# VHH binders against Protein BPS1, chloroplastic (BPS1): the designs that were tried, part 10

Target 1, 306 residues: Protein BPS1, chloroplastic (BPS1), of Arabidopsis thaliana (Mouse-ear cress) (q9lmm6)
Amino acid sequence: ASSISKLVPKEKSDILTVSWMKQAMESLCETHNGIKTLITDLELPVSDWEDKWVDVYLDISVKLLDLCNAFSSELTRLNQGHLLLQFALHNLEANSPQNLSKAQSSLDSWKQHIVSKNPRIENCRAILSSLVQTLNLPKVKNSAKGKVLMRALYGVKVKTLYISGVFAAAFSGSSQNLMYLTVSNELPWAQSFMEVQNTMNAEIKNIFLSDGLTVLKELEAVASGVKKLYPAIQQGSIDPISLQPLKDSVTELSNGIDLVSKEVDCFFKILLSGRDTLLENLRSMGASTLQATSPKKAAGKNYRGF
Short names: E, the ipSAE of ESMFold2; O, the ipSAE of OpenDDE; V2, 0.75 times the mean of E and O plus 0.25 times the DockQ between their complexes.

## First folded at step 2 (VHH; framework vhh_surovatamig_d1)

Design c9y10 (from c9 with S106Y; at its last look DockQ between E and O 0.01; V2 from the best seeds 0.00; counts 0 for: pae E 21.0 > 2, placed apart)
Fold by ESMFold2, look of step 2:
Structure c9y10 (fold): chain B 306 residues (1-306), chain A 120 residues (1-120)
Amino acid sequence: as target 1 above (306 residues)
Amino acid sequence: EVQLVESGGGLVQPGGSLRLSCAASGFTFSSYWMSWVRQAPGKGLEWVATIKQDGSEKDYVDSVKGRFTISRDNAKKSLYLQMNSLRAEDTAVYYCATHEWELYGYFDYRGQGTLVTVSS
């Protein structure tokens, strides 16, 4: 039950770091895998689900897959900027007038690259709004096990929606995606969630009021290091020792982006696998009641159905 | 329309060799520095090697120095990467790219890549 409170890092300066984003995505992966375990522990196979529960699951999962695709697209775009930084650092180490000119050009391109808009991130607001419009705790009359499952799914949806909103706000550089959710106060975790949301949103809003190039801390650290070196680049001489802080920042950023990208991909795969398993179970249910098994049908319809 | 088409990837055992090619069209190839970059499965892009417009200057990331050789043929509008003594950590999709200012954009000027797999 205290999983939501772990989203608040011990240090407020760790909010909107790529390390925090990795941990938040790991937490989502654990939460979504936990639903599979809960279904098993409740002994509530998909064959016992009401159609309404199936429809809710399928709608949520497809929208979360779309959010994952948007996040992966942005992480890929940011990682592409790494080539400009590597080229610039190589030329700064060479430290001739020709090399410094090439480094300056590459750093200017990098700054333009990281502030550019990603259309897939700009579209996340619509996806998130759609999920908020369907955020409710379903009524379950005829099943104590169904009630437990639907309450768990509601909590998963709230957590996922909030974290996805923070990711979308961070990637867009705009607080318009920052979530201000109201949740059912009958649930034991509701107070903890409201405290997390209030704490996180206050700090995130303060970060958006800053005059930095970006709100992502590791990316801003690189931008700050670039800014500090620019006067020396323009005057034509770089002390090689002064490059080390920038080199460290670039390495830290690249490693962090790689790790977040892997977790987003893992989350995508968990969502897709869960969706495909549900659809496969529904097809097997229909096939076992109506038809003899077809070798080609059984092999071919388990993937990518729309 | 700028086009870069990579080829020559494949499966090879450790210690083996491959030669990658990149065919360029839709721009003045001889006016641009060219690079090879790579992306290991599930990881970010890494710069591998760069060559000057006339081929007179070449540079490499430390992990491939002495094993990889970049070259170009401006008459054929082609870029090459000779890869010797391949290691498992060289497994990646390899892209050719240009990084001169007027072509940088958002790194839109690279091909679809060619997969190199180094495994026993």
Scores: ipSAE 0.000, ipTM 0.205, lowest interface PAE 21.0, mean pLDDT 79
Fold by OpenDDE, look of step 2:
Structure c9y10 (fold): chain B 306 residues (1-306), chain A 120 residues (1-120)
Amino acid sequence: as target 1 above (306 residues)
Amino acid sequence: EVQLVESGGGLVQPGGSLRLSCAASGFTFSSYWMSWVRQAPGKGLEWVATIKQDGSEKDYVDSVKGRFTISRDNAKKSLYLQMNSLRAEDTAVYYCATHEWELYGYFDYRGQGTLVTVSS
């Protein structure tokens, strides 16, 4: 419950910043690591897991990996845009008519680049929708430890879905990825989550209703800086001092993107490691059962395809 | 086709009350969170309130908390906004908002709106 509340920044203005995004992704990393720890602490051998538990974990994790890949691709795309900005700034500093023309062209290219759609990000909606459709708390009848595990996984799923939705919305510039999740009121943290979701979404909604080029604050700052310089560029004279705000914004964006990228990579690794561990355990169990039971029953669980 | 039709706007004095209504069609109304948004003259769109599918949860922009109440009737496919203690700053075109996408999403489709003018 305490981890969810941490998603709310102290300042409302920090919502949909690269800094917030970093923290949110870091929080996901911590949460997912915590689940690994919980599984260990429960001392619940995979052999005691119901098939549905395994399926839930594997299904969620693979879809989350897809989301991570999408986010990583967008971050890479943004970094490519950064190159255009750097080139533009370089030419603006030269302040010759030819260089200014090149700078303008580069900035125009950057604008076009930024407003272009990333198919991987667009696909996030489908992934998120799929996950939401299966957002239920599995019933566990005969295992207290299993119940604890399922509740934990449910919570992790909710948190991850929400944050991923925010990321998808931010990167796509579309509110279509922003979700209002419904959490079971039977869970003690449900109310807290709903409050956080409402608080966050309230601000995010207003941001999406704005007429900005993008909803990402640092990216919008760059866009605004570019817009402010266009008249001077067109007039053929730029004050070098006037470039500093844009330089600063570009630097801030670049640094922020790098930090978010690192956290997304971390999250990806955590998910992958978790899957690999589970699959390894399943294989080992299968091998042990094959040694104990006659060759006939081994044919069915071909887990090779994951 | 998704349709949202707002009504109930008008001229009211400060401190007065209005009740806005939105008639929804073309989608499974009961499956979605619904929202009110508003646009004041010369300003951008502002989110006002949101209500859960079953009405059990509501959220408001701070400026209207305690004064406005969002509600819904799923059987009638209708969304409502009770506005009490109206202020001059509440003057705006009010829109009912939804999205035509998967369940639990945020809505960005809105109707033609209804004008609320708060003036002495």
Scores: ipSAE 0.000, ipTM 0.233, lowest interface PAE 11.8, mean pLDDT 85
ESMFold2 (binder alone), look of step 2: mean pLDDT 82; pTM 0.840

Design c9y3 (from c9 with H99Y; at its last look DockQ between E and O 0.01; V2 from the best seeds 0.00; counts 0 for: pae O 9.1 > 2, placed apart)
Fold by OpenDDE, look of step 2:
Structure c9y3 (fold): chain B 306 residues (1-306), chain A 120 residues (1-120)
Amino acid sequence: as target 1 above (306 residues)
Amino acid sequence: EVQLVESGGGLVQPGGSLRLSCAASGFTFSSYWMSWVRQAPGKGLEWVATIKQDGSEKDYVDSVKGRFTISRDNAKKSLYLQMNSLRAEDTAVYYCATYEWELYGSFDYRGQGTLVTVSS
């Protein structure tokens, strides 16, 4: 419960910032690591898992990996855009007619790049929808430990889906990816989650109603800075001092993207490691079963007839 | 398949020199502007240098001007970065990339990178 409340930033203006995104992704990393710890603490070996539990874990984890890949691809795309900005700034600093023309072209390319759609991000909706369709709390009848595990996994799934939805919405520039999850009232944290979701979604929707080029705050700052410089570029004269705000914004965006990227990579590794561990355990179990079923070669008692 | 393979990175002392190479395959190398970009530890991706298809135009980030030289051999499908007077701040993973600055920048291809460490 305490983990979900941390998603609400202290300031409303921090929503859909790269800083918030970093923290949100970091929180997912922590949450998923916590599940690993829980499994260990429960002393519930994979051999005791129901097949259904294994299937659920494998299905969710692969879809989450796909989401991570999508997010990583978008962050990479944004970094590529950053190169256009750097080139533009370089030419703007040179302040010759030819360089200004190059700068303008680069900035135009950047704008086009930023507004372009990423197919991987667009595919997030399908992945998220698939996960939501299976968002149910499994009933576990014969295992107290299993029940605890399933509840924990359910909570992790809810949190992950919500945050992933926000990321998908932010990166796509479409509120269609924003999730409105319904959590079972049987869970003690359900009310708290719903409150957080409502608060966050309301604010996010307001951001989407803005006339900006993008919903990401730092990216929008860059866009705004670029817009402010266009008249001077077109006039063929730029004051070097006037470039500083854009430089700062570009730097802030770049640094922020890098931090988010690191957390996404971390999350990816956590998911992958979890899957690998589970699969290895399953293989080991299978091997043990095969060894156990290998018929002891009956030592042919050579009944030498007396 | 498009491949960019960087090489030549390593450990060097301040003031030292390195020459990076990039071997390109799977596309018409001579048709593209080529660039070097770098990523320092804990920092974002930074543009370093760009060279036109025929090598007639070169551009550099200010921090490397006079120290780094970008070049290409279209026959060998290779891109080079001569780095002289290396500084600690040049420590980064260096990537070869296809970037066209004039038109709709196709950012489609970047190598795995080569690590350059400048340390005393």
Scores: ipSAE 0.006, ipTM 0.241, lowest interface PAE 9.1, mean pLDDT 85
Fold by ESMFold2, look of step 2:
Structure c9y3 (fold): chain B 306 residues (1-306), chain A 120 residues (1-120)
Amino acid sequence: as target 1 above (306 residues)
Amino acid sequence: EVQLVESGGGLVQPGGSLRLSCAASGFTFSSYWMSWVRQAPGKGLEWVATIKQDGSEKDYVDSVKGRFTISRDNAKKSLYLQMNSLRAEDTAVYYCATYEWELYGSFDYRGQGTLVTVSS
């Protein structure tokens, strides 16, 4: 099928897993890399862009970089909680009353850490709203290949905004960041996107209605495992076999966060590289333009002596 | 699943004409903008022409304007390129393509191509 349809996992229970987030970000990296190939195929280099296209690109790219920084900040924050989990697991394995008390304190600290707000994530709504305000299919007259490029860039923006909105909603724990994007009916992929969006948003809203500590499923699995261990901690003895499911969940979470972080970093680098290349091309064109518009001084220049 | 099959290439003398065809299947052809691209021996791909899904808008690379005409028949799911006043520089493998199908994950929706050779 289409690449956008692949965002809906075969099992809907995989929505808002860290594994799904890694795959979604990986898909964004592929999409943004692919736009350069399209520009080559259509022979529409940056030097042929209209000035307004350049200005729009620069504004969008800086906002996407800000979103990536916010996402990386949250992933780093979640990963820092791993130290509290590892300390707790070491003390649970020791299984003395003193060690169980230390483990409980560390698990309590982890829960407080996980539910705390990240100001950078709270700011994502404003960034996303500003990007949505400029979401349109530009009118390009008398250039069919220009229209093909603009349609491709529009689709890239739609995909990027939707996935970023899902990330922002998941990290903030607020469905207010979950967007419903309206897409131009001229585009052949519009119905497929609407179906994906409707399916994903319905499932994500159902997850937000749940009583869990978090909407990120691997993180919730750890939280649930911690909750199940509390009675035994309070009783003063842990069966070592009963600890293995929590250990597995902690490992799965840590590995998943690392993989998502790597893909967010990849996306950041792709955006930054594309921005730097555009700025370098503009400086080179500016130098050439100065030579064309600033002729050398002619002989016979009037001299002013005192 | 998307298939694009080009035909109509061959050997022709300078000044001659050829009509290329592309049979499309596996997608809703009438909803898609279609393009012709070409690859000359030892060179990269060059965009040739693009046509809107309803046929109302067309655009061409400067080197073929006035000589080539892109057209489509949505009922037959077919794309055409009428090439007149052919020159040696038009020698290439010609591909029909769409750049809208996989929603920007890949743009490898080209057929196998049809060879056009313009030679005395």
Scores: ipSAE 0.277, ipTM 0.679, lowest interface PAE 3.8, mean pLDDT 81
ESMFold2 (binder alone), look of step 2: mean pLDDT 83; pTM 0.850

## First folded at step 4 (VHH)

Design f4f9 (from f4 with Y56S L104F; framework vhh_7sr4_2; at its last look DockQ between E and O 0.81; V2 from the best seeds 0.00; counts 0 for: pae E 8.6 > 2)
Fold by ESMFold2, look of step 4:
Structure f4f9 (fold): chain B 306 residues (1-306), chain A 118 residues (1-118)
Amino acid sequence: as target 1 above (306 residues)
Amino acid sequence: EVKLVESGGGLVQPGGSLRLSCAASGFTFSNYAMGWYRQTPGKQRDLVADISSGGSTKYGDSVKGRFTISRDNTKNTVYLQMNSLKPEDTAVYYCATDFSGWEFYDYWGQGTQVTVSS
């Protein structure tokens, strides 16, 4: 198999881990940055683009920015729970009746915090649906390089939409955000993508059928560890050595959330930078057209990216 | 103009060898992964082999140990050395490159026919 198969973990237990989410988002950042390299290599500056390519790019990128904002909001919300977990662990180690009462209160607050709905994540279905409606391979006339660019952008859109759907499903706790994308049969990779999608969707739906507080594996590990401690807290004593697995799970969760957050922020910045570069190039073309006594196509630019 | 042109296909007996070539032009060849895929009529295209810009290779299960992919960045050319050919290797072989950076291999040549029969 090709690198398309790298999105599917070798072990099904690795699907919907925060670690996998970090890797998936990192891959998106690399893919979107690669489009700038392609535009440069094809020597196809924005001044040569058809107007409809520009309009499609701007519409899609703003919707992806909205998805990034929703994902960052949820990651921030989950991270806010970390202080409650740290406070609880501190008191569990002290292991007095007063400290156990404080720990239980903090753990109860954490569980309430985690199960609360995030309205920004609930809106992701509408955003994803609108993006799917514009998922098409545009016809390109009399431009072999334009055809190459549009085909590459189509593949990038498919990857981005699918991964974003998985993120939305994971954060919402609902497989209703999980998409089934139909892609252009003209492309030689279409069947391979459909096979990856079928494999991933089947495993993700299987995870949603399981019992648990959440479908995010690292978060569920913490929740399970907390649940195991409740009887001992009620009995008034905790074996301190039994806390280490929970402490390890809390550390793993916190580190994973931080790493995913950084990659979502990276993706947001790449999308925003791409929009700014496109708009800057369009303004330079407009100013040159209205006032110019000489062409600006090869002069006055910092780079030929967007 | 972006082009991928395959050559070196033909008819060989079982157990024989062929060397396919793919000449690339119109882009910076050394930046991109290259691959060979094959297709029998009525079936999906199967990965034969691919090679990253850095030289890392991957092979389909049915050809591992018999086929070797290589690239020459100075000639903008990817090669597929096919040894110990079997009748089931009969297919149209396509050279491909991945412009999306996701290894979708979204641009393909016209293909070259390889036929393995007595």
Scores: ipSAE 0.012, ipTM 0.475, lowest interface PAE 8.6, mean pLDDT 81
Fold by OpenDDE, look of step 4:
Structure f4f9 (fold): chain B 306 residues (1-306), chain A 118 residues (1-118)
Amino acid sequence: as target 1 above (306 residues)
Amino acid sequence: EVKLVESGGGLVQPGGSLRLSCAASGFTFSNYAMGWYRQTPGKQRDLVADISSGGSTKYGDSVKGRFTISRDNTKNTVYLQMNSLKPEDTAVYYCATDFSGWEFYDYWGQGTQVTVSS
């Protein structure tokens, strides 16, 4: 199953990079769009759905929207940190004692900002746990198309949960959010997924064991750059050439965050659109049923009394 | 109803050739990746070759240079041209499709037996 392996970067060191995160989120967008296409191709209108399918979809979609919001909030928080870095770099370039002091203060604030916890990210664990509890392959009776759809949805759910778990772990700086999903052995791809999950999780755990400020590679690069400059800042003299590595790292981080943010927004929109479409279809069916059950008011034969 | 029906299997001598076909129905064929897998008794099912909706191909290492996967969207059919067959290629060959877009195959045909024997 070659595609599951695409989640594994060529270089293990590329795991938990902003580039990887972007690609992972992009892949989710594509996967979820694929389900929409499948529904259309199967010609399985919502009217033919079992109520339980609808309920499951609605529940999952809301929870996934919540995860997206959490991820967006964290990306926004990281961008706020970027402003502190920019201010610091500006003052470092001025290279006066007063400016260096301001720069140091800004960098200290940045460090504090980066290590602070985001409550929305912390709540991701609960959301993910809830979704995992309902991770089952539904038995579909008397619908061949339904069976195909449910299998596909199951696969999508597994992928979504795993990637979301990685995001939650990365953003929280806690390996506790990392998911170990159990997939039904009835599915041919189950073994391949488990292997990929094991490989990825092992590498991610290794990253968490590192002595860095964060597990995000680009963010850690910034932290490392800052650390290298502190001695010069404290000495009251900075070589302008020495600032370039930090400037580059800050720029790379910022650009990466923006790209990830765009993909998360895309995913949010896909989920929202899918949910809205389903709800609209349900409303339309309800209206049709109400119209069908509305007894044609028997046109009262106005017995014009003789 | 979604259907994948394999054909073209049989008995062939070492060094011979076979062409497998898989006829698909019940979905928009051109939208989905298609693959060939093979399985021997007691072993796992292994990827032989797959082809994306866009026509990109991937092959198992053991069949590279000998097998060719192709698709005809007008016929809703995926093909596996097998050349220079070896006894080790003896297996049940399965056609599969990826409905999820995750490039994992979640729907399979019934399979066709390929036997390479002198």
Scores: ipSAE 0.328, ipTM 0.703, lowest interface PAE 1.7, mean pLDDT 88
ESMFold2 (binder alone), look of step 4: mean pLDDT 83; pTM 0.835

Design f4g (from f4, 16 letters changed; framework vhh_gocatamig_d2; at its last look DockQ between E and O 0.33; V2 from the best seeds 0.00; counts 0 for: pae E 18.9 > 2)
Fold by ESMFold2, look of step 4:
Structure f4g (fold): chain B 306 residues (1-306), chain A 118 residues (1-118)
Amino acid sequence: as target 1 above (306 residues)
Amino acid sequence: EVQLVESGGGLVQPGGSLTLSCAASGFTFSNYALAWYRQAPGKKRELVAGISSGGSTVYMDSVKGRFTISRDNAKNSVYLQMNSLRAEDTAVYYCATDFSGWELYDYWGQGTLVTVSS
């Protein structure tokens, strides 16, 4: 439960930074890798799973992969804006009237680019709503190992859904994507999660009420720097030293987007690897379980886990 | 074989202090969260405090500011410092580990009794 409390940054101003998003996704990667370790430590191969658990896992995993694709699409779109910013900065340094006109045009294009809607992000609400409607703690009666696994998977699902909801809200700029998850109160971590959710949601809603072009802090810093330069561009007098704050914020944004993109790619690969391993085990198990209607009765093979 | 052994319980008067210890073995201690639970007679077991593998802590509201959980990964031990003890803190205190990382505890110690009585 301490991994969820780590999501709350020391400073309120660090919420919805690209740096925070990188840390949140990194935490998801660690959490999902922990499930793979747990399955191995419990010695609970896929052959011991009920068929309905397999079906639920496959449905959930494809939806999480769809969310990762949406997030990567938005991060790629934001990164494409970097080229417009670099072209503008190059022309601002050249500082002739023709170059300043080209820079202003490129900055105008950048502003239109970053406020454009991404259809894949707009679709995330439907995906998240579907996942929330299937959020339940499965009851496992006759297996202590199965109970440990199912409770762990529930916790992983809750954490993943919450973080994904925050990402969807941040990328869409809409508080409508910010979710309030109600979790089973029989779980010892439920109070800690509710405290984290209450703290984070309150601060995120405050950010949505603030003025600004975007709710992503590093992107807003670039937007503010661009806004400050327009009067100087119109006057034809660009002091090269006055460009440095904008250059710094553009570099910080680009580096942050790269880091978040790498963590989203990492998460995608973890989900895909787990899905591929399960499907490979099912194909092997199918060849050896043709006489059985339940995986619990089938002769097991060595499986490489979840 | 996972083993958790609690010690440090006893009788103390209201306002007093105790330190509970839990020695762990049979798993890679530094990878997992630890927690203290308590169970008063006739009541359900409840979480008192938890500590993650990275050192982050959580407390039930009634013990915040009075109890402190800590861990020593070199000694495979987790501790509960209990200050300003009250009669309602009387319970058997259990050490537990969370292999899932979401405090879904399947391994428990035998418990140590704490009695707060004037």
Scores: ipSAE 0.000, ipTM 0.150, lowest interface PAE 18.9, mean pLDDT 78
Fold by OpenDDE, look of step 4:
Structure f4g (fold): chain B 306 residues (1-306), chain A 118 residues (1-118)
Amino acid sequence: as target 1 above (306 residues)
Amino acid sequence: EVQLVESGGGLVQPGGSLTLSCAASGFTFSNYALAWYRQAPGKKRELVAGISSGGSTVYMDSVKGRFTISRDNAKNSVYLQMNSLRAEDTAVYYCATDFSGWELYDYWGQGTLVTVSS
């Protein structure tokens, strides 16, 4: 299980890297799998769940699925941008005036593509806000196991919301999606979380203050590489050696995006599986109740008419 | 019901040794990280030592080399061996476990008092 402290990289500059994003998402996967394990370990059948617990789980899970879809959409969009970069690099290697012109056009298109807004990412703010609005630790009086479960779920929700907020902020290029969560001081880990959040958010804000095209480090590296090549492109002379840094950056970005995408898909599957399991259990319970309430057909006393 | 029950606290002289024990119940002990916290009078509760489900350990700097955390999964117990005790180690010691997966520990026992005094 990844400690919340692991969200803070050793180097502050590693915040909002594709590597960090991968690790953060992986941590979410592990955390959510841990909850499933806990539920099993507590031997708390769904039949013993209060309706409010079920509702909370179902509400959270569907909203998290929506966030996953948004993140996946953005990663796909970034991959589409990668195609423009590949085309540009190909034309730059050809090094003819016509090819250089095509390369420049492709790079311009890439820039435009990268700065464009993704409506799914923009909608993340609403989803996150909705989840924050219901961020409370339910009081459980009648079930010791329920209390354990609710505390765990609360913790998981906090972690998920915070990380998702960072993703939403990074992908949108807007700090408005960055979450400042308030955790109940009754929880022993509350202070530690607040400290981590403050540290991380301060650094993230600093990143947003930078004059870059984007806040994602690897994507910014590509942007910087492109910027450096423009003078040579315009002059009509490109040294093949000068292309290598951009090629490397493009490759690193692509590989990183793929890794993050895989983790997002993993998280999606975990959420979906958990939800489906709960729904199946509820269905099974309903069926059992219906069977129990089915009046035993009174065995018709065959009044053999004498 | 999840329970953590600490024992082994008491009065000890400076330089002395004490072993704290925590008996856990109500969950699969081997699946979760465990820790010892302490709270001195007028101070905040602080992590003294932690041990992961895999057996990895972490210590507060002030107790490194003096304290040892260990676990016995067969007995559902976690221990804190405290050597070379100092007056500054006087506190209520709490056993904790982590159900949230954060390794921040969210469940606590009632605590056991350790007093280091001449």
Scores: ipSAE 0.225, ipTM 0.635, lowest interface PAE 2.1, mean pLDDT 88
ESMFold2 (binder alone), look of step 4: mean pLDDT 82; pTM 0.828

